# VH-VL binders against A disintegrin and metalloproteinase with thrombospondin motifs 9 (ADAMTS9): the designs that were tried, part 3

Target 1, 201 residues: A disintegrin and metalloproteinase with thrombospondin motifs 9 (ADAMTS9), of Homo sapiens (Human) (q9p2n4r1735to1935)
Amino acid sequence: LPQNCKEVKRLKGASEDGEYFLMIRGKLLKIFCAGMHSDHPKEYVTLVHGDSENFSEVYGHRLHNPTECPYNGSRRDDCQCRKDYTAAGFSSFQKIRIDLTSMQIITTDLQFARTSEGHPVPFATAGDCYSAAKCPQGRFSINLYGTGLSLTESARWISQGNYAVSDIKKSPDGTRVVGKCGGYCGKCTPSSGTGLEVRVL

## First folded at step 20 (VH-VL)

Design g14 (from f15 with heavy chain E99Q, light chain Y96W)
Fold by ESMFold2, fold request of step 21:
Structure g14 (fold): chain C 201 residues (1-201), chain A 120 residues (1-120), chain B 107 residues (1-107)
Amino acid sequence: as target 1 above (201 residues)
Amino acid sequence: EVQLVQSGAEVKKPGATVKISCKVSGYTFTDYYMHWVQQAPGKGLEWMGWVDPYSGYTDYAEKFQGRVTITADTSTDTAYMELSSLRSEDTAVYYCARQGYEWSDAFDSWGQGTTVTVSS
Amino acid sequence: DIQMTQSPSSLSASVGDRVTITCKASQDISNWLNWYQQKPGKAPKLLIYEASNLQSGVPSRFSGSGSGTDFTFTISSLQPEDIATYYCQQYSRYPWTFGGGTKVEIK
């Protein structure tokens, strides 16, 4: 079996984008090959739980009074807020790109993402400019269940910003991560030093 | 065109107070945080603190805590930095700098600088 | 506070030389690092943001790379107008801190 999309193109004579089975680290994985018409096709993983459970957000509301954390941190559309954070955005993902050499997710590839408001937001990223009172509103969600992949223990998030706070919860099997991140202003992203590494289950 | 125009050079005695203005134009003043940066002669850049012009919220570097006051006047689109109890070590150029957040989280616009000289 | 250690403190190079400046952060700052150029008597100017992105209008001979704690700024072919002091600056968390600067001269 081929080990990347370029081998699928070369060995099978196929030029169609689509799902193919590849041999990765001795295991069979279903990989979406995109750009098969070109010299540099890209490998993607189709997310079984889809864009409802795989998204990234920079929240656009800021509290009029940044020293509070109303509703015990719960989000309310009727908050005493201004909707003016220009870095705001929401992206959801049907597929994510993977670098099969490093076994890392390429979080900035938005080929199979939909940005429904504001700026595109990379996978596994969240932030806001909501409050100085450690009240994060930005959310991200990762659900790899059913893909044959899980995140390794090296996957680590770091925060940026003033009063930045992250609350990140990982499942024991590495297939689910949810995060709440924000500050005045603040965001979180996977560490560039360790990346967002996956392993084959 | 984004512009930050600072007040002119000042000469002060030790123990005095200086207040530097930074008048902005070409953008909505309350949309961006304003920072102040000190550069002593022959030395590098040191961050002093910032203000959110919308809320008036401020924070200061520990080195300047208790001596610096940073404010914003939204009726005139002007930020101010006041430094009290001046010492000879406060002789420096002082910059206002806008924190960008649309495309960059850097200091994307700077005032021309204000030279403050503290001498006996 | 996050300490930014910039090296070298000064250098001299010939026109056309490749110039390399490094910054090391005392802790992981991801890619949240900017590079500024300051010419004598002028305010600093942003050249590179987010470690590697060239600011609009900045010549392509300038580049940046790195992540985590180790960062590199490069001028691929030094020009006379590049005589300046260069500063790195982290924006991971307050206080935002600068490297000590690198004075670049033509020899």
Scores: ipSAE 0.247, ipTM 0.714, lowest interface PAE 4.7, mean pLDDT 90
Fold by ESMFold2, fold request of step 21:
Structure g14 (fold): chain C 201 residues (1-201), chain A 120 residues (1-120), chain B 107 residues (1-107)
Amino acid sequence: as target 1 above (201 residues)
Amino acid sequence: EVQLVQSGAEVKKPGATVKISCKVSGYTFTDYYMHWVQQAPGKGLEWMGWVDPYSGYTDYAEKFQGRVTITADTSTDTAYMELSSLRSEDTAVYYCARQGYEWSDAFDSWGQGTTVTVSS
Amino acid sequence: DIQMTQSPSSLSASVGDRVTITCKASQDISNWLNWYQQKPGKAPKLLIYEASNLQSGVPSRFSGSGSGTDFTFTISSLQPEDIATYYCQQYSRYPWTFGGGTKVEIK
């Protein structure tokens, strides 16, 4: 079996973008090959649970009083807030790009993402400019269940910004991660030292 | 066009207080954080602290904690930095710098600098 | 505090030469690093943000790369007007900190 999308072109004579089975680290993995008519096709993983469970958000509301964490940290659209954070955005993902050499998710490739409001937000990132009182509102969600992949134990998030905080919860099997991230202003992203490394199940 | 215009040079004695102004134009003052940066003669840049002009919220570098006060006056679109108990090592150029709220948080605009000389 | 170690502290190169400056962070800062140019007697000027993005109006001979702890700033073809001191700056965590600077001169 081919080990990347370029080999799919060469070995199977394929000319169309689509799902193909590849042999990755000795295991069968279903990969979406994009750009198959070109010299440099790209490898993507189709997310079985799709947009509803795979998204990244920079929350757009900012508290009028940044010293508060109202509603016990719960989100309220009717908050005493400005709706003016220019970095705000919400992106959801049907597929994610993978570098099969490093086994890293390429979080900044948005080819199969849908930005429903604001600016595009990379996979596995979140942020806000809501509060200086450790009250993160921005959210991300990762669900790799059914893809044949899980995150390795090395995946870590790093926070950036004034009063930045993060609350990251990972499932034991590495298929689910949820995060709340924010500050005044703050965000979180996978650590560049660990990246967002996956293994084939 | 974004402009940050600082008050003029000052000469002070040890133990005195200096207050430097930074008047902004060309943007909405309350939309961006304002920082202050010290540069001693022949040396690099050192962050002092910041203010959110909207809320008045501030924070300071540990080195300056207890001696620095950073404020914003939204009626005049002017930020201020006050440094008390001046020492000879506080002789430096002081800059105001705007922190951008774009996805990257860089100091995207700087004042021209204010020279403060502390001598006995 | 995140310490930024910048090297070299000074360098001298000919017009047209490639110039490379490095910064090393004491902790992982992802790509949250900026580069500034400061000409004598002037305020710093932002050249590069997020490690690799050119600020508007900055010539394409300037570039940046790196992530994590190791970062590189490059002038692909040094020009006379590039005589300045260059600083890296991390914005990953409070307090924001700068490298010690690199003075670039024409030989």
Scores: ipSAE 0.090, ipTM 0.651, lowest interface PAE 6.3, mean pLDDT 89
Fold by OpenDDE, fold request of step 21:
Structure g14 (fold): chain C 201 residues (1-201), chain A 120 residues (1-120), chain B 107 residues (1-107)
Amino acid sequence: as target 1 above (201 residues)
Amino acid sequence: EVQLVQSGAEVKKPGATVKISCKVSGYTFTDYYMHWVQQAPGKGLEWMGWVDPYSGYTDYAEKFQGRVTITADTSTDTAYMELSSLRSEDTAVYYCARQGYEWSDAFDSWGQGTTVTVSS
Amino acid sequence: DIQMTQSPSSLSASVGDRVTITCKASQDISNWLNWYQQKPGKAPKLLIYEASNLQSGVPSRFSGSGSGTDFTFTISSLQPEDIATYYCQQYSRYPWTFGGGTKVEIK
């Protein structure tokens, strides 16, 4: 059984992009092979829950008074704020790239991402310039349920920027992660420069 | 053309206060953060603090806290840096530098520098 | 605080030589690193932003690479006008910090 998309080409004579079953760490997983006409096809994981639960956001509002955290930290569009943060954006994901050698999600690959607002935002990334008072408004969501993968314990986030803060919650099984990140200005990104480490369930 | 023009050289006694200005032109003053950087003679660059001209929000490096005050006057498009209780170690060139609000924004424009000499 | 260790503190090279400067961060700063050039008696000038992006108007002989903790600044072919002190700077976390600088001279 093939272990990557290149082996799919070799063993099955396949040249079309599509879903294939690969043997990954002793289990059969459904992997989307892209660029099968090339010598360097890439592996992607189709997210069952799609855009609604797999997204990254840089929030675009900045408080007039950055020393406060109004509404108990809850987001409100009618806030006393400027609504033109240039770095703002919203991206949702139907598929994510996976490096099967390192077992890392390549968070910067946006081939199957949709940016509905502003600038494209990498997977598992969030930020804002909302407040300096520990009041994060940027959001990201990861849902790997149904893919056969989960995030490992080594999958961590770092907060970067002035007064950067993050509130990140991961499910016990590692298939679900929700994060709020921000600062003045600040963001959270995967701590590893190579992406997010995953394991086969 | 973006310009940051700082006030002239200052000579002060120990214990005195100095206030230097940075007048900007060629862009919207409130669309960029303004930072101040210290450079002692023959030494490297040291970040002092910043101001958001839009909100007036400021913060300072621990080394200068209690002695430095950074302000912005939006009516004149001028940022100020005031340093009190001057010491001989404060003898340096001081730079203002702007930074945009985006993640990738660096100090893309600098003032020409202001020399402050503290001597008894 | 994040410490930036820059190496070497000074170097001398010939015109046309490849020059390499390194900057090491005490912790992961992703790509939130800038490189500046400062000529004697002048204000610093931005050359590279976000670790590897060439600032507009800067000659292509300047480049930057790296991510995380290890970064490299390169002049592919040193020119006489490149005599200056170069600084790395992180803005990943407050307070913002600079490297110690690298003085570049021509033999």
Scores: ipSAE 0.324, ipTM 0.769, lowest interface PAE 1.2, mean pLDDT 94
Fold by ESMFold2, fold request of step 21:
Structure g14 (fold): chain C 201 residues (1-201), chain A 120 residues (1-120), chain B 107 residues (1-107)
Amino acid sequence: as target 1 above (201 residues)
Amino acid sequence: EVQLVQSGAEVKKPGATVKISCKVSGYTFTDYYMHWVQQAPGKGLEWMGWVDPYSGYTDYAEKFQGRVTITADTSTDTAYMELSSLRSEDTAVYYCARQGYEWSDAFDSWGQGTTVTVSS
Amino acid sequence: DIQMTQSPSSLSASVGDRVTITCKASQDISNWLNWYQQKPGKAPKLLIYEASNLQSGVPSRFSGSGSGTDFTFTISSLQPEDIATYYCQQYSRYPWTFGGGTKVEIK
């Protein structure tokens, strides 16, 4: 059984992008192979829970008074805000790229992402420029349930920015992560030292 | 066209105070953070602090805390950096620099620099 | 504070040579690192942002790579106009800090 998309192409003569079963760490996984017409096909995991539960956001509103954290940190469309943060964006994901050698998610590959407003935002990333009062509004969500993969315990987020805050909640089984991240201005991404490592369940 | 124009060179005695201006044009002053950077002769760049001209929020590097005051005057679109209790080691070129709102938050525009000499 | 160690402090190379400058962070800064060029008597100029992205209008002979703690800046073919001091700068966490600089000269 093939262990990557190149082997699918070489060993089975496949030339079409699509879902294939690969042997990964002694277990079968369904992997989407893209670029099969080229010398460098890429491996993706199709997210069973799709766009609604797999997204990344940089929130575009900034409080008129940055010293506040109104509504106990809840988001309100009627906030006293300006809508001027140029880095704002919202991306949702149908598939994510995986490096099968390192077993890490490649968060910057947006081939199967849809950006519905603003700028593209990498997977597992959130931010804003909302408040200096530790009041994050940017959100991300990860749901790997049904993919056969979970995040390992080593996955960690690092924050960047002035007054940067992250509030990240991981499920014990590593299939769900939700985060709120922001600052004045601030964002969070997976640590480059640990990356987003996954294991086969 | 974005421009940051700083006040002219100054010569000061030890113990004096200097106040450098940075007048902006070509963009909305209150939309971007303004930073100040010191460069002593033969030395590298050192961050001093910043102001948000919209809100008046500031932070200062620990090295300059207590001697530096950074302000913004939105009526004249001018940022200021004031450094008190001057020492010979404060002889340097001082830059204002705008923090961009691109994802990287880089210093995308710089003033021409202001030379401050603290004599003898 | 995050300390940025830049190497070498100076170098001399011939026109057309490949020049490599390194910058090491004291802790993980992801890809939140910029490279600046400063010519004598002038303000710094942004060349590379987010470790590897070329600023608009910057020649393609300049490049950057790295993540985490180890970063590299490369001039693929040194030109006479590239005589300058080059600085890395982290923007992960205040205080934002610069490397000590690398003075590049022509032999």
Scores: ipSAE 0.172, ipTM 0.679, lowest interface PAE 5.4, mean pLDDT 89

Design g14 (from f15 with heavy chain E99Q, light chain Y96W)
Fold by OpenDDE, fold request of step 21:
Structure g14 (fold): chain C 201 residues (1-201), chain A 120 residues (1-120), chain B 107 residues (1-107)
Amino acid sequence: as target 1 above (201 residues)
Amino acid sequence: EVQLVQSGAEVKKPGATVKISCKVSGYTFTDYYMHWVQQAPGKGLEWMGWVDPYSGYTDYAEKFQGRVTITADTSTDTAYMELSSLRSEDTAVYYCARQGYEWSDAFDSWGQGTTVTVSS
Amino acid sequence: DIQMTQSPSSLSASVGDRVTITCKASQDISNWLNWYQQKPGKAPKLLIYEASNLQSGVPSRFSGSGSGTDFTFTISSLQPEDIATYYCQQYSRYPWTFGGGTKVEIK
């Protein structure tokens, strides 16, 4: 049984991009193989819930008064703010890249991401320049349910930037993570900024 | 061309107050944060604090807290750094430096520096 | 506070030599590290931002790498005009902090 997309080519004679079953850490997982016409195909995990629950956002509004957290911390378009944060963006994900050697999600791979607003935002990342008063508005969502994978217990985020704060909630089984991050200006990103370690369920 | 032009050298007595200016041109003053950095003679760089010219928001390094005041005058595109209760240890070159609003932006433009000498 | 340990504090090399400077952070700062060049009597100049991005107008002989806690600044071929003190700077958390600097001289 193939353990990576390159082995799929070797064992199955496959050359087309698509979903394949690979033996990963003793279990069969469905992996999307991209670049199968090349000598270096890449492995991706198709997210069952797709765009709706797998996205990353940098919020674009900045309060006129950065010392406050109005509306009980909730966002609203009619805020006393300017809407010109140049780093703002929203990206949703249908597939995420996985390094099967390290068992890490490559968060910066955006091949199967859709940026509907502003600038592309890496997976599992969020931020804003909304306020310096611990009032994060940027959001990210991860849902690995149905993929056969979950984040390890060691998965963690770091806050980066001016007055950066984060509120991150992880499900007990590690398949669901929701985060709210921001600052003046600040963001949260997985530790080391490269990826998230996953395990096979 | 982006320019940050600082005021001239200052000589002060201990206990006095110094106020240094940093006038900018070549860009929109309120689109960048303004930072101040201290460099004692023959020593390294030390961050002092910053101001957001748009909102007037400021914050300072703990070392200078209570003695430093950073302000921005948008009518003249000038940032100021005021340091009170001067000590001999405050003898240094002081730099203003701009930073873009994106959190990843670095100090891409610097003033030429202002030498402050504190002596009896 | 995040401490930035820069090494070496000084070095002397010949024209054309490869020069390497290291900066270590006391905690994970991701790629939120900048490198500056300061020539005698002048203000610092940005060379590298976000650990590895070359600032516009900066010669390609300058480069940076690293992430997390360990960072490296490199001059691939030292030139006479590169005589300066180089500083790393983290902007991951306030207060922003600089390395102690590395004085680079030509033999």
Scores: ipSAE 0.419, ipTM 0.786, lowest interface PAE 1.1, mean pLDDT 94
Fold by OpenDDE, fold request of step 21:
Structure g14 (fold): chain C 201 residues (1-201), chain A 120 residues (1-120), chain B 107 residues (1-107)
Amino acid sequence: as target 1 above (201 residues)
Amino acid sequence: EVQLVQSGAEVKKPGATVKISCKVSGYTFTDYYMHWVQQAPGKGLEWMGWVDPYSGYTDYAEKFQGRVTITADTSTDTAYMELSSLRSEDTAVYYCARQGYEWSDAFDSWGQGTTVTVSS
Amino acid sequence: DIQMTQSPSSLSASVGDRVTITCKASQDISNWLNWYQQKPGKAPKLLIYEASNLQSGVPSRFSGSGSGTDFTFTISSLQPEDIATYYCQQYSRYPWTFGGGTKVEIK
C-alpha cells in the first residue's frame, strides 16, 4: 500500500486529486492528495467536523481602555472599543496539510482554508489587541476526531507579544484543542517552527 | 512622506529633567505605537518604553521605570519622552520610532535622534 | 527578559564579499525578529522584518533567515555604502530587546 501521495501516483498511475487510503505508521488513513498532476503532490487530512470546530481567529476589537477586562472577559460587540484592528481575521479549515515524514501538521498551509473575515490566520493560531489586562479574545479550535490522528504531548503553544496571554485546553486523547489568546497586541502559535506533531491513533 | 522630527540637543546637569519631543507627519499619529530607544555613545540600542497615542497607554523598561514618562499629544501629533533624575549614564542619543499595531510590525520609521548630555 | 546574543561584534571584509551576522535568542521567539542598519551619525533603518522579509526599498543583497532561537543576516555582496552597525531586535515578548550590534567595515 502507498505511504504517500507520490507513491499513489507511482503505484496506481493516479493523476487526480482526491481521497486515498495510505498506510501511515502501520494504519490505514484516508488522506487527500493535492497536486497529483505534479511531481510533488501534497498530503492533506480532511477534518470531519470541518469549519465549525476547526478555525483560527484574530479578534478585531480593541478596548479604548486597555487596562480593563470588562464583562468578566466575555466578548461583546458593543464594547467601548474600536473595531478596526487591521490584523483581524477569521479562517476556517476543511483540510489541513500534514507532512508524513515528520508527522507534523503544517499550520501555515492555507490551501484549504477559508478566510471569511479580514486576513488569513494560520491553523492553531489566535490573537488580539484587545487589552493589556489578561483578557484574551482571539480563539482557535482544533478537532481531529475521526481523522485517525491526534496531537502528541509535544504539541505546545507559545504566547508572543506585549502582555500576551493564552488559555489552551487539550482533550486527554489529543483530538480536541481549544484556545483563547491575546494581548496588547499578542497571539499564541505552535511552539514548534515545523508545526504540530501528530500521532496515529 | 512619513517623518518623525525630534527636538534639538540638550545639555543637563545631574539630577535635572529632560523632555524631548517627536513630531510626526505623513501618517495618522494614532495608528501607530511610539517607542523610545536609548543609545549611549559607542554602544548599542536599548528599548526604553512606548506609548499608544490612541489610548495613552504606556509601559517602560524596568531600567527606566520611575524615571521615564512617555506621553502623546494627539492635538499636535507629538510624542514626548521625559527622563528625570538624570545621571551621567543617561548621556546618549534618544530616538523615537513608530510601530504598527500588527505584531509583525517593526520599527519602520525613526526620528533623527536627540543628543542628551549630562555633565556637572 | 529575552537576551539577544549577536556575533560577531565587528568584522572587516572586502567589497563583494559575503557577510554573515548571527543572532541568538535566549528563548524561542519564532520569527519575531528584525534587522536594522545604522550608519554613523544616523538613525537605525529597518532592513528585514519577521526574520526573513525584506523591507520595501531595501536592496536584494540583504537577507535574513532563521526561526526559533537562531537567526542569520546576510549581505550577499558587500558594498562600500554598507559600512554600518547592524542590530537584531526581538519583539516576541516584553520588553523588546536588541542584540549588541555588529560593526561592519571595509578592508
Scores: ipSAE 0.403, ipTM 0.775, lowest interface PAE 1.1, mean pLDDT 94

